VHH binders against q8c9a2. Designs and how they scored, part 10

Target 1, 239 residues: q8c9a2
Amino acid sequence: PPEETLSLWKGEQARLKARVVDRDTEAWQRDPSFSGLQKVGGVDVSFVKGDSVRACASLVVLSYPELKVVYEDSRMVGLKAPYVSGFLAFREVPFLVELVQRLQEKEPDLMPQVVLVDGNGVLHQRGFGVACHLGVLTELPCIGVAKKLLQVDGLENNALHKEKIVLLQAGGDTFPLIGSSGTVLGMALRSHDHSTKPLYVSVGHRISLEVAVRLTHHCCRFRIPEPIRQADIRSREYI
Below, E stands for the ipSAE of ESMFold2; O stands for the ipSAE of OpenDDE; V2 stands for 0.75 times the mean of E and O plus 0.25 times the DockQ between their complexes.

## First folded at step 4 (VHH)

Design E19 (framework vhh_ozoralizumab_d1)
Fold by ESMFold2-Fast, scan of step 4:
Structure E19 (fold): chain B 239 residues (1-239), chain A 124 residues (1-124)
Amino acid sequence: as target 1 above (239 residues)
Amino acid sequence: EVQLVESGGGLVQPGGSLRLSCAASGFTFSDYAMYWVRQAPGKGLEWVSEISSSGDTIKYPDSVKGRFTISRDNAKNTLYLQMNSLRPEDTAVYYCARSYEYGRWGSDYYFDYRGQGTLVTVSS
């Protein structure tokens, strides 16, 4: 996109970033067993093969701790904003917000208490990824869960990083992602005993990093946490 | 923008005392556990003290236990380290550091931000 558009997007991210709360705000978050947590949401956007414009956005709500789907909503979307590294939210968030609004209007009792987002939160070039953007606009606790390391602030998928991954011996093992600025941007999490590829968990909104990591692990029946996995399945099936 | 600014370092004789301060800004100080860590010349980083967000839980390694006291004033966004009975081996640059472990107390001394440091030299 034009430099003018990128400047506007950077300004919007900076303004909204000021609203991000990176601490626990809910009683269930402060409980070791997440007592009081009943509904966990997941969102995902799946692309039509070979098409950068047409996609399907999906929102699911799962019961906790059973992780049974109790609500699903999918829609085909036309992604108007181009894909630019660090600006994923400008493509996807408007449609994810619409899905949350539809849930609030049709089934308010099924509103999730936290949403897992397939993407990054504060682990981002400007500290404001898609999970932060969605969280700030919806005022829901949000967690960013990425499948690949976003290489920002000196973080690199280098030999040292790979050595740290091999030290993750069991599901639930973690290590911090500390940028060259000294900022903890997220955690690498081994989500499953049989998967050596970690997830990269970062704060989106209204949740601490510790709780975000712990909840993400508890949602993993496979490598990918169930809220995100179910959203992905439904968006792909809808296409 | 998160900032941590240390002060109070200097030259002191063995057996002397110093009080270090750390002024925090750019974040809600009362939500974070804080550390003092130090680095002696030519050595690695060493954890010196940890204090919980409320100030109720405090921990020290044996090397400084009974001699150093960590405290905080959440109303003033300030962290303190009172150092008594100083020894030559306490010579180091002392850093104020913010714990990245939200709501969890532990001696693993992981931190996301640290200040520029203040030099403490204990020498006769």
Scores: ipSAE 0.000, ipTM 0.103, lowest interface PAE 20.4, mean pLDDT 82

Design E2 (framework vhh_ozoralizumab_d1)
Fold by ESMFold2-Fast, scan of step 4:
Structure E2 (fold): chain B 239 residues (1-239), chain A 124 residues (1-124)
Amino acid sequence: as target 1 above (239 residues)
Amino acid sequence: EVQLVESGGGLVQPGGSLRLSCAASGFTFSDYAMYWVRQAPGKGLEWVSEISSSGDTIKYPDSVKGRFTISRDNAKNTLYLQMNSLRPEDTAVYYCARDSYEYGRWGDYYFDYRGQGTLVTVSS
């Protein structure tokens, strides 16, 4: 985009970033077993092969702790905003917000108490990834979950990082992702006893990193957390 | 304007070698991990190699491990793929791609920009 548009997006990110709450706000988050948590959401965007414009955005709601799908909604979308590194959310978040608004209109009793997002939260070059953006706009607790390490603030998938991964021996084992700034940006999480490749978990909104990691682990029957896995399946099936 | 321009493709006999280059411009090359990906006739995109921003960490799938070598020259904003012991099944259009991974998408690789590609044909 023009430099003018990029400046506006930077300003908007800075303003919205100030609204991010990186602490627990809900009673269920403070409970060791997440007592009171009944509904967990997942969102995903899937693309048509070879096409960065035509996509399908999906939202699912799962019961907790059973992780059974109780709601789903998918929409074909045209990504009109151009992609700019660090500003992915400006392309996709409007459609994710629309899915949340549709859920509130159609089935308000099924509104999720937390949303797992296939993307990053505060672990982002500007400290404000898609999970933060969605969280701030919807006021829902949000967790960013990524399959690959976003290499920002000095973080790199180097030999030292790979040594730390080897030390993750069991499902639930973690190590912190500490940027060159000294900030803890997220956690590497071994999601399952039988999966050696970690997930990268970061705060989106209205949840602490500790709770975000622990809940993400409890949602993993496979390497990918069920809320995200089910959203991805629906997006891909709809295309 | 982000640009990635591949070169070095061509026709080669089985067992032969080719070196692909990718010239990057319009961004700070040294800040990004880079990929080589390919698309064979009638197939989808396949991840071929990944290299970290510094060049210190490199990954390959089993299909090319031991035969292909990815490298980069951050001073020249250039990515390379040395391909040895080429097989007919390596026939594909090869693309260099810039890793953003802002998205968190599930799959073999994640990139925001891809070049126009260079054709590699391995045939007798």
Scores: ipSAE 0.011, ipTM 0.257, lowest interface PAE 9.2, mean pLDDT 84

Design E20 (framework vhh_ozoralizumab_d1)
Fold by ESMFold2-Fast, scan of step 4:
Structure E20 (fold): chain B 239 residues (1-239), chain A 123 residues (1-123)
Amino acid sequence: as target 1 above (239 residues)
Amino acid sequence: EVQLVESGGGLVQPGGSLRLSCAASGFTFSDYAMYWVRQAPGKGLEWVSEISSSGDTIKYPDSVKGRFTISRDNAKNTLYLQMNSLRPEDTAVYYCARDYEYGRWGSDYFDYRGQGTLVTVSS
């Protein structure tokens, strides 16, 4: 995209970033067993193979702690903004917001109390990933969950990082992702006893990092958290 | 070509036992975590058990914990499910499934699954 557009997007991220709340705001977040948490959401955008414009955006709501799908919505969408690393939210967020608005209109009793997002939250080049963007626009607690380490603020997938991964012995084991600035940007989480590759969890909005990590782990029946996994299954099957 | 072939299903009375087997070929079996999943008539897929690539870590949902035992023989490329104290609600097609490569996820619960073997629990 033109340099002018990139400058506008950076400005928009900076403005919205000021609205991010990186602490617990809900009573259920303060409970060790998440008492009062009944509905967990997941969102995903799957691209049509060979097509950079056409995609399917999906939102699912799962019961908690059973992790059974109680709502699903999938839409074929045309992505208007070009893909640029670090600006994924500008392509996808409008459609994810629309799915949340549709849920609010059709089934308000099924609104999720938190949404897991396939992507980053504050662990981002400008501290404002897709999970932050969705959270700020919807005012829902959001968690970013990524499969690969985003190498920002001195974080590298180097030998030291890989050594730390080896020390994650059981599902639920974590280590903090501390940038060169001294900021804790996220946590590496071993999501399951059988999975040696960690997930990278970061705050999106209205949730603490500790709660985000603990909830993400509790949503992992498999390597990938069930809300995100179900959203991906639905979006790809819809295509 | 990845292949997973289940066997051992059949009709059994409540309280009975069955042992399911899954013969794997076309990949290095010892590198992958494996699953048993089931689908009851008119229902969605339900996770039944999982086992790590080495066999050292296993998990079950509460619905089958204490009744079912997953195991594997990496030398024989075979996955097993020992089912004891079977109940009518265990009636389903049982699928052997291979996990995704580490860090991968896809449009299904599993990267590959077999054709399934029917287990009917009825008197």
Scores: ipSAE 0.000, ipTM 0.133, lowest interface PAE 16.6, mean pLDDT 83

Design E21 (framework vhh_ozoralizumab_d1)
Fold by ESMFold2-Fast, scan of step 4:
Structure E21 (fold): chain B 239 residues (1-239), chain A 125 residues (1-125)
Amino acid sequence: as target 1 above (239 residues)
Amino acid sequence: EVQLVESGGGLVQPGGSLRLSCAASGFTFSDYAMYWVRQAPGKGLEWVSEISSSGDTIKYPDSVKGRFTISRDNAKNTLYLQMNSLRPEDTAVYYCAREGYEYGRWGSDYYFDYRGQGTLVTVSS
């Protein structure tokens, strides 16, 4: 992109990043069993294979703790912004925000109390991933959940990291992702007794890392958390 | 930290050949699938080839299949693209790209989290 566009995106990320709240803000977040949590959202964007422009964006809402789908919405979208490393959210977030706005208009009683995002939160090259961006724009608590380790701030999927993964023996086991700066960027989480590949959980907005990890684990009937799994199924089937 | 540095581009006549190289550093190269992508003047990014982390799975679009060969040397942290039977429409800046985990997305869409600065290939008589 033009230098002017890149400069604007960097400025916008910095401005929005200042609004990120990495603390629990809701009463249900402070309860050990998440008492009061009734609806959990999930979002995903799936691309048409070989096409960087055409995609399907999906949002689902699940009941909690049953994890049954109570709302779904999918839309084909054209991505107009160019892809630039570290700025993927600028292409996708407007469509995710639109899905949230549609839910607010059609079924306000089904608004989720937290959204799990297939992507990163603060564990990001610029400390502001898609889960942060969506959270700040919607003011919903958001959690970033990634299937692969994003290698930033000295984090590497090296032999030492793989040895730590071997020590995760049961579903719910975790270890912290500590950058070279000394910052805890996220947690590696073994999501299931039968899955040896961890998930990488990071804060998006208005939730603590501890609560984000614990809730993500409780949403995992399979390796991938159900809110994200259902959103992904919907977006891929819609294409 | 993560760096991808392309080289090998230049001016070549139609029917000619070029070999592009990409030197990777700052990450465990052997853990990632790698891509070659290109951008012709005034156009968007186009996927050119992909290779799995082991090198066992390789894919091409019809536009370059049979003419281009992707390969990798995990011991040297280097990705290659051998381009044969070049055509004027192959004129583009060619980028080495690492499989996208910036977003952490499930499944393999054609997206990447890092790419190099590119190397220009011009095919002209």
Scores: ipSAE 0.012, ipTM 0.273, lowest interface PAE 8.7, mean pLDDT 83

Design E22 (framework vhh_ozoralizumab_d1)
Fold by ESMFold2-Fast, scan of step 4:
Structure E22 (fold): chain B 239 residues (1-239), chain A 126 residues (1-126)
Amino acid sequence: as target 1 above (239 residues)
Amino acid sequence: EVQLVESGGGLVQPGGSLRLSCAASGFTFSDYAMYWVRQAPGKGLEWVSEISSSGDTIKYPDSVKGRFTISRDNAKNTLYLQMNSLRPEDTAVYYCAKDLGYEYGRWGSDYYFDYRGQGTLVTVSS
């Protein structure tokens, strides 16, 4: 991309990052059993094999604690913004925001109280990943959940990291992801007793890391949290 | 400004060797994992090698494993690729790339590569 485009994107990330709230803002978040939480959302973007432009964006809403799908919306989208490392959100977030706006218009009573995003939140090169971007633009609590470790601020998927993963013995076990700056960027979470591959959970917006991790674990019937899993299934099937 | 400048490409005969360099500036080189990626004429980008920020973890695809060696010098902000036993199918423009891991766990796409130069052309032929 042109230097002016990258400068614009960095400025936009910096401006929006100032709005990120990394603490609990909702009453249900302060309850040990999440009393008052009834609807959890999930979003995902799936690509056509060999095609970096054509994709399917999906939004689902699940009841909580049953994790039953009560709303789904999928649409084919054309990604026109170029990919640059650390700027994935500029390709995908506009379509995710549109899905949220469609939900607000079509079924306002089904608006989720929190959204799990297949991607990172504050665990990001500039502390502002796709989950932060979506959260700030929609004002919904958002959690970033990634399947691979984003190697920023000295974090590496090295031998030491793999040794820490071995120490995660049961579903719900965690260890913090502490950058070289001393900042806690997220948590590695063993999501299930039968899965040894951890998830990487980070704050998106209007939620604390502790609550984000605990809720993510409670949404895991399999390795991948059900809101994200259902969004992924539906986007792939729609293609 | 982040800048990556590749060099060391050229014309070489099959079975020959070449060493590529990438000079990095504008960021703390020792904090980031680095990649070599290539693009053959008329084809898409192909991942060639990966090295962690410390140099402890190194990965290759089967197509170059045993023939190519990635290394880095954090004191000099330089990434290297030693290419041995070169084949005509290795002909490509080689790019130095910064990769911050996986945002979505999608491997093999240009999603994870930040390359900032013209690259360096490697031609393997007689």
Scores: ipSAE 0.012, ipTM 0.292, lowest interface PAE 8.2, mean pLDDT 83

Design E23 (framework vhh_ozoralizumab_d1)
Fold by ESMFold2-Fast, scan of step 4:
Structure E23 (fold): chain B 239 residues (1-239), chain A 126 residues (1-126)
Amino acid sequence: as target 1 above (239 residues)
Amino acid sequence: EVQLVESGGGLVQPGGSLRLSCAASGFTFSDYAMYWVRQAPGKGLEWVSEISSSGDTIKYPDSVKGRFTISRDNAKNTLYLQMNSLRPEDTAVYYCARDSYEYGRWGSDYYGMDVRGQGTLVTVSS
């Protein structure tokens, strides 16, 4: 994109980043068993084969702790903004916000109390990934969950990192992702006993990293957290 | 550094079978979804099959579903395409392609190819 557009996007990220809350705000988040948590959301965007513009955005709401789908909404979307590394959210967030707004208007009692997002939160080049962006625009607690380590602030998928992964022996095992600045940007999480490849969990909005990791693990009946897995299945089936 | 090298193409009669292989090097193969795509003479690229990084999710277009089988061996960094009941319209150069894995994302579908091999020619003719 033009430098003017990148300047506007950087300004928008900086403005919205100031609104990110990286601590627990809800009573259920402070409870060891997540008592009071009844609805967990998941969002995903799937692309039409061979098409970088046409995609399907999906939002699901699952009951907790059963992880049964109680709401789904999918829509075809045309991604107008160009992809630029560090600015993925500008392509996808408008459509994800619209799905949340549709849910709020049609079925407000099914609004999720937290949303798991296929993407990063504060673990991001500019400290403001798609999970942060969605969270601040919707004011919902949001968690970023990524499959690949984003290499920012000195984090590298190097030999030391791979040695730490080997030491994750059971589902629920973690190690912190500490940037060169000394900031804890996220956690590597072994999501399941049967999966050796970790997930990378980071704060989106209105949740602590500890709670984000613990809830993500409790949503993993497979490697992929069920809210994200169900959103992915529905977006792919809708295409 | 990143390379994909296809092999296994050749001339077969209609109804025949071929197995294509793609040897990957220079990256962590098990981290990427992989595709087979093809290009018939004078035509554009056509998606043939997709497999997730783990091998758990596999997709085909209707044109090859039931006839082609994609698989992968992450220990050997190799992608395969088993092609059965081949038809003249399957004649094409077949390419192995790596998903353009997008910025810490996962679960996202076909966004585009960031690496493609040199291709292997498959000719189906009597």
Scores: ipSAE 0.000, ipTM 0.151, lowest interface PAE 10.6, mean pLDDT 82

Design E24 (framework vhh_ozoralizumab_d1; at its last look DockQ between E and O 0.03; V2 from the best seeds 0.00; counts 0 for: pae O 9.3 > 2, placed apart)
Fold by ESMFold2-Fast, scan of step 4:
Structure E24 (fold): chain B 239 residues (1-239), chain A 125 residues (1-125)
Amino acid sequence: as target 1 above (239 residues)
Amino acid sequence: EVQLVESGGGLVQPGGSLRLSCAASGFTFSDYAMYWVRQAPGKGLEWVSEISSSGDTIKYPDSVKGRFTISRDNAKNTLYLQMNSLRPEDTAVYYCARDSYEYGRWGSDAYFDIRGQGTLVTVSS
């Protein structure tokens, strides 16, 4: 991409990052059982094999705590913006925002109270991943959930990290991801008794890390949290 | 800074073999899953193989399964593709690609944030 475009993206990212709220804002978030939480959203973008342009963006809404799909929407999208490391969200977020806007128009009563995003939140080289970007643009609480450790601020998928993963013996076990700056960027979470591969959970917007981790675990019937799993299934089926 | 350089391509007859190499530099190779992808003349990219950062998990599409073998040497920062029983349909430029950490996704097909210059493989009688 041209230097002017990257400069604009850096400025936009910094401006939006200032709007991120890294704390609980909703009453249901402060309740041990999430009393008052009825609808959880999930979003995913799936690519056609080997194609970085043609993709399917999906949004689902699940009832809570049953995790039953009550709304789904998928569409093929052309990702025109080039991929640049650290700026993934500029490719995908416009389409995810559009899916949220369509839901608001069609079924406003089914708007999710929180969205699990297949990607990172504050655990990001610029502290502003796709879950943060979606959150600030929609003003919905958002959680970033990733399958791989993003190695930023001194975090490494090294021998010590792998030793900590071995100590996660049961679904729900966690350890904090502490950067070299001393900041807690996220949590490694063993999501299921039958999977040793952890999820990497980070704050997107309007939710605390503790609540984000606890809710993500409660959404895991399998290794993948159900909101993300259902969005992924719809994306893959649509392609 | 970050570079991937493929080599080992060439002209072979159907049924022949080639071994491709990819030299990685400018990043910690052992931290990344790696891919081989190919592009036939005038066509789009096709995923050929995937290997995890440790080398423990390997995936192939049906079109090459049983004929191609991906491997890596983390001490040498090198990725390999052993291609056996080559067919005219395997004719393509082969690219080494590094996994994108930002995607970190469930269910996404191979998306990569860097790939090399490619090496041409021609299978012809």
Scores: ipSAE 0.016, ipTM 0.320, lowest interface PAE 6.3, mean pLDDT 84
Fold by ESMFold2, look of step 5:
Structure E24 (fold): chain B 239 residues (1-239), chain A 125 residues (1-125)
Amino acid sequence: as target 1 above (239 residues)
Amino acid sequence: EVQLVESGGGLVQPGGSLRLSCAASGFTFSDYAMYWVRQAPGKGLEWVSEISSSGDTIKYPDSVKGRFTISRDNAKNTLYLQMNSLRPEDTAVYYCARDSYEYGRWGSDAYFDIRGQGTLVTVSS
């Protein structure tokens, strides 16, 4: 029965959520210039147009600060069961974990020190988005980066929110995404001087929100952070 | 809580017309691209129309193009589907869906976010 499955997933999600670390754990994270950071990962899942079943999952690793691709792995994947709203990560994260496992087996010296994830971290219906899920399962620092606001915990893309976006004047400008609980769930970030549509950055695992926002900004040659952009390019080439 | 409530289905003869409505609440409707999707008995979901958040981009598959018209009223938080020249193969439960932002997808149009029970359309003589 679907009710028994949902109960098990809710329990598993709560158990994994307890493992999230939302503070800096690495020396490079505490350095103002990120000294010691050499490898940044990016992941993406892209679906075939008009098809909710076939997708390509990609992992790339880029050098930092040069942002050059040093590793890539893309795989076609298929979903066999219907999506359940709010639990999509349970279907997709295993594919991303497998890509990380393949990297560990093939090129362990290229393991990224942080992964930017196409999706949310703690900015999520149950505070446990795909970036949290991947981070906990791999124990890699993870950052969630989304192009659209997930409207949860009283967050709305309303007139007030749009006024705050207008006040973002330059690349690097931010404002906090404060839920009705009083919790800061993430930051809206103007990622580049000519990008008027912000990104929505949230903690995944083993990183502070402040560092997550700074690194995301430093990875943007375009609106989309280069690790995620390169992962998306590889995924699109397969489909 | 996000809600999408479909209505307007019923029994019609071939060649007839129906207008479906979808009442949206619990989110900023005007920020979302919206879809109509349908599920015929024993089959999977089939996309039948798409409208951008502003309403300025509209798309249909060939199976319904020229017969169905999607529209939205952002002031009333309502999505519509005008269905003309109905055929027996249009028999299905019709759902409205918003574009899923759960993962913040870059260019992906995966995941129809369906929240309602749908509305049954039956076309037979």
Scores: ipSAE 0.014, ipTM 0.405, lowest interface PAE 7.0, mean pLDDT 85
Fold by OpenDDE, look of step 5:
Structure E24 (fold): chain B 239 residues (1-239), chain A 125 residues (1-125)
Amino acid sequence: as target 1 above (239 residues)
Amino acid sequence: EVQLVESGGGLVQPGGSLRLSCAASGFTFSDYAMYWVRQAPGKGLEWVSEISSSGDTIKYPDSVKGRFTISRDNAKNTLYLQMNSLRPEDTAVYYCARDSYEYGRWGSDAYFDIRGQGTLVTVSS
């Protein structure tokens, strides 16, 4: 995209970033067992191989703590923005917002109380990833869950990082992702005992990092948390 | 199936040397960075060495730098660790590990993965 477009996007991210809340806002978040949490959401976008325009966006809602799908919505979409690192939200988030809006209209009682997003929250080049973007636009608590370390603020997937990963011995183990700036940008999380590939959890919106990490872990039956896993499965069914 | 099989461990006196080998199968060995890690009794896993897929980049922690040498033979799908000037604190089970890749939405993601059974190295007088 033209530089002017990127400049506009940066401006938009900065504008919306001011609305990010990086603390707990919900009562269930303060409960050690998350009592009061009944529905968790997951979103994902799958792309058609060899097709740069068509994709499938999915939203699923699961019961908590059972993690049973109680709502699903998948839509084929025409992508309107190319992929640019740091600007993924402009490619995907509009479609995800539409899915959330559809849910609100059709089944408001099934609205999730928190949404896990395949991507990053504040762990971002400009501190405003897809999870932040979705969270701010929907006003839902959102968690960024990435499968790959975004190398920003001095974070690198280097030998030192890999050494830390090796030290994650059990599901639930974590180490902080501390940028060169000294800011904790997220947590590396071993999601379960049988996975050596950590998840990278960061705050999206209206949730603390601690709660984000705990809830993400509780949502993992496999490496990928169930809300995101289910959304991925469903979105891929269409492509 | 990805498989890593370590060998070459044993009992050695302080100051001695050992050469570990790791036979890789079930994947394109030459596409992956490889690692040695170790676990001493009662301790967690420790990174020992790293070598890029091509062998062009090699890294060591200070604990073994100057004493250990990692190398690979991509034609033989084998990783090596030459350990010289061994110390009692080098006593551990040594594991061969690799980068693992998971294809995501926008490409592959690299991860550190340990899949070998390990080989015991004991340094004792």
Scores: ipSAE 0.007, ipTM 0.283, lowest interface PAE 9.3, mean pLDDT 90
ESMFold2 (binder alone), look of step 5: mean pLDDT 81; pTM 0.808

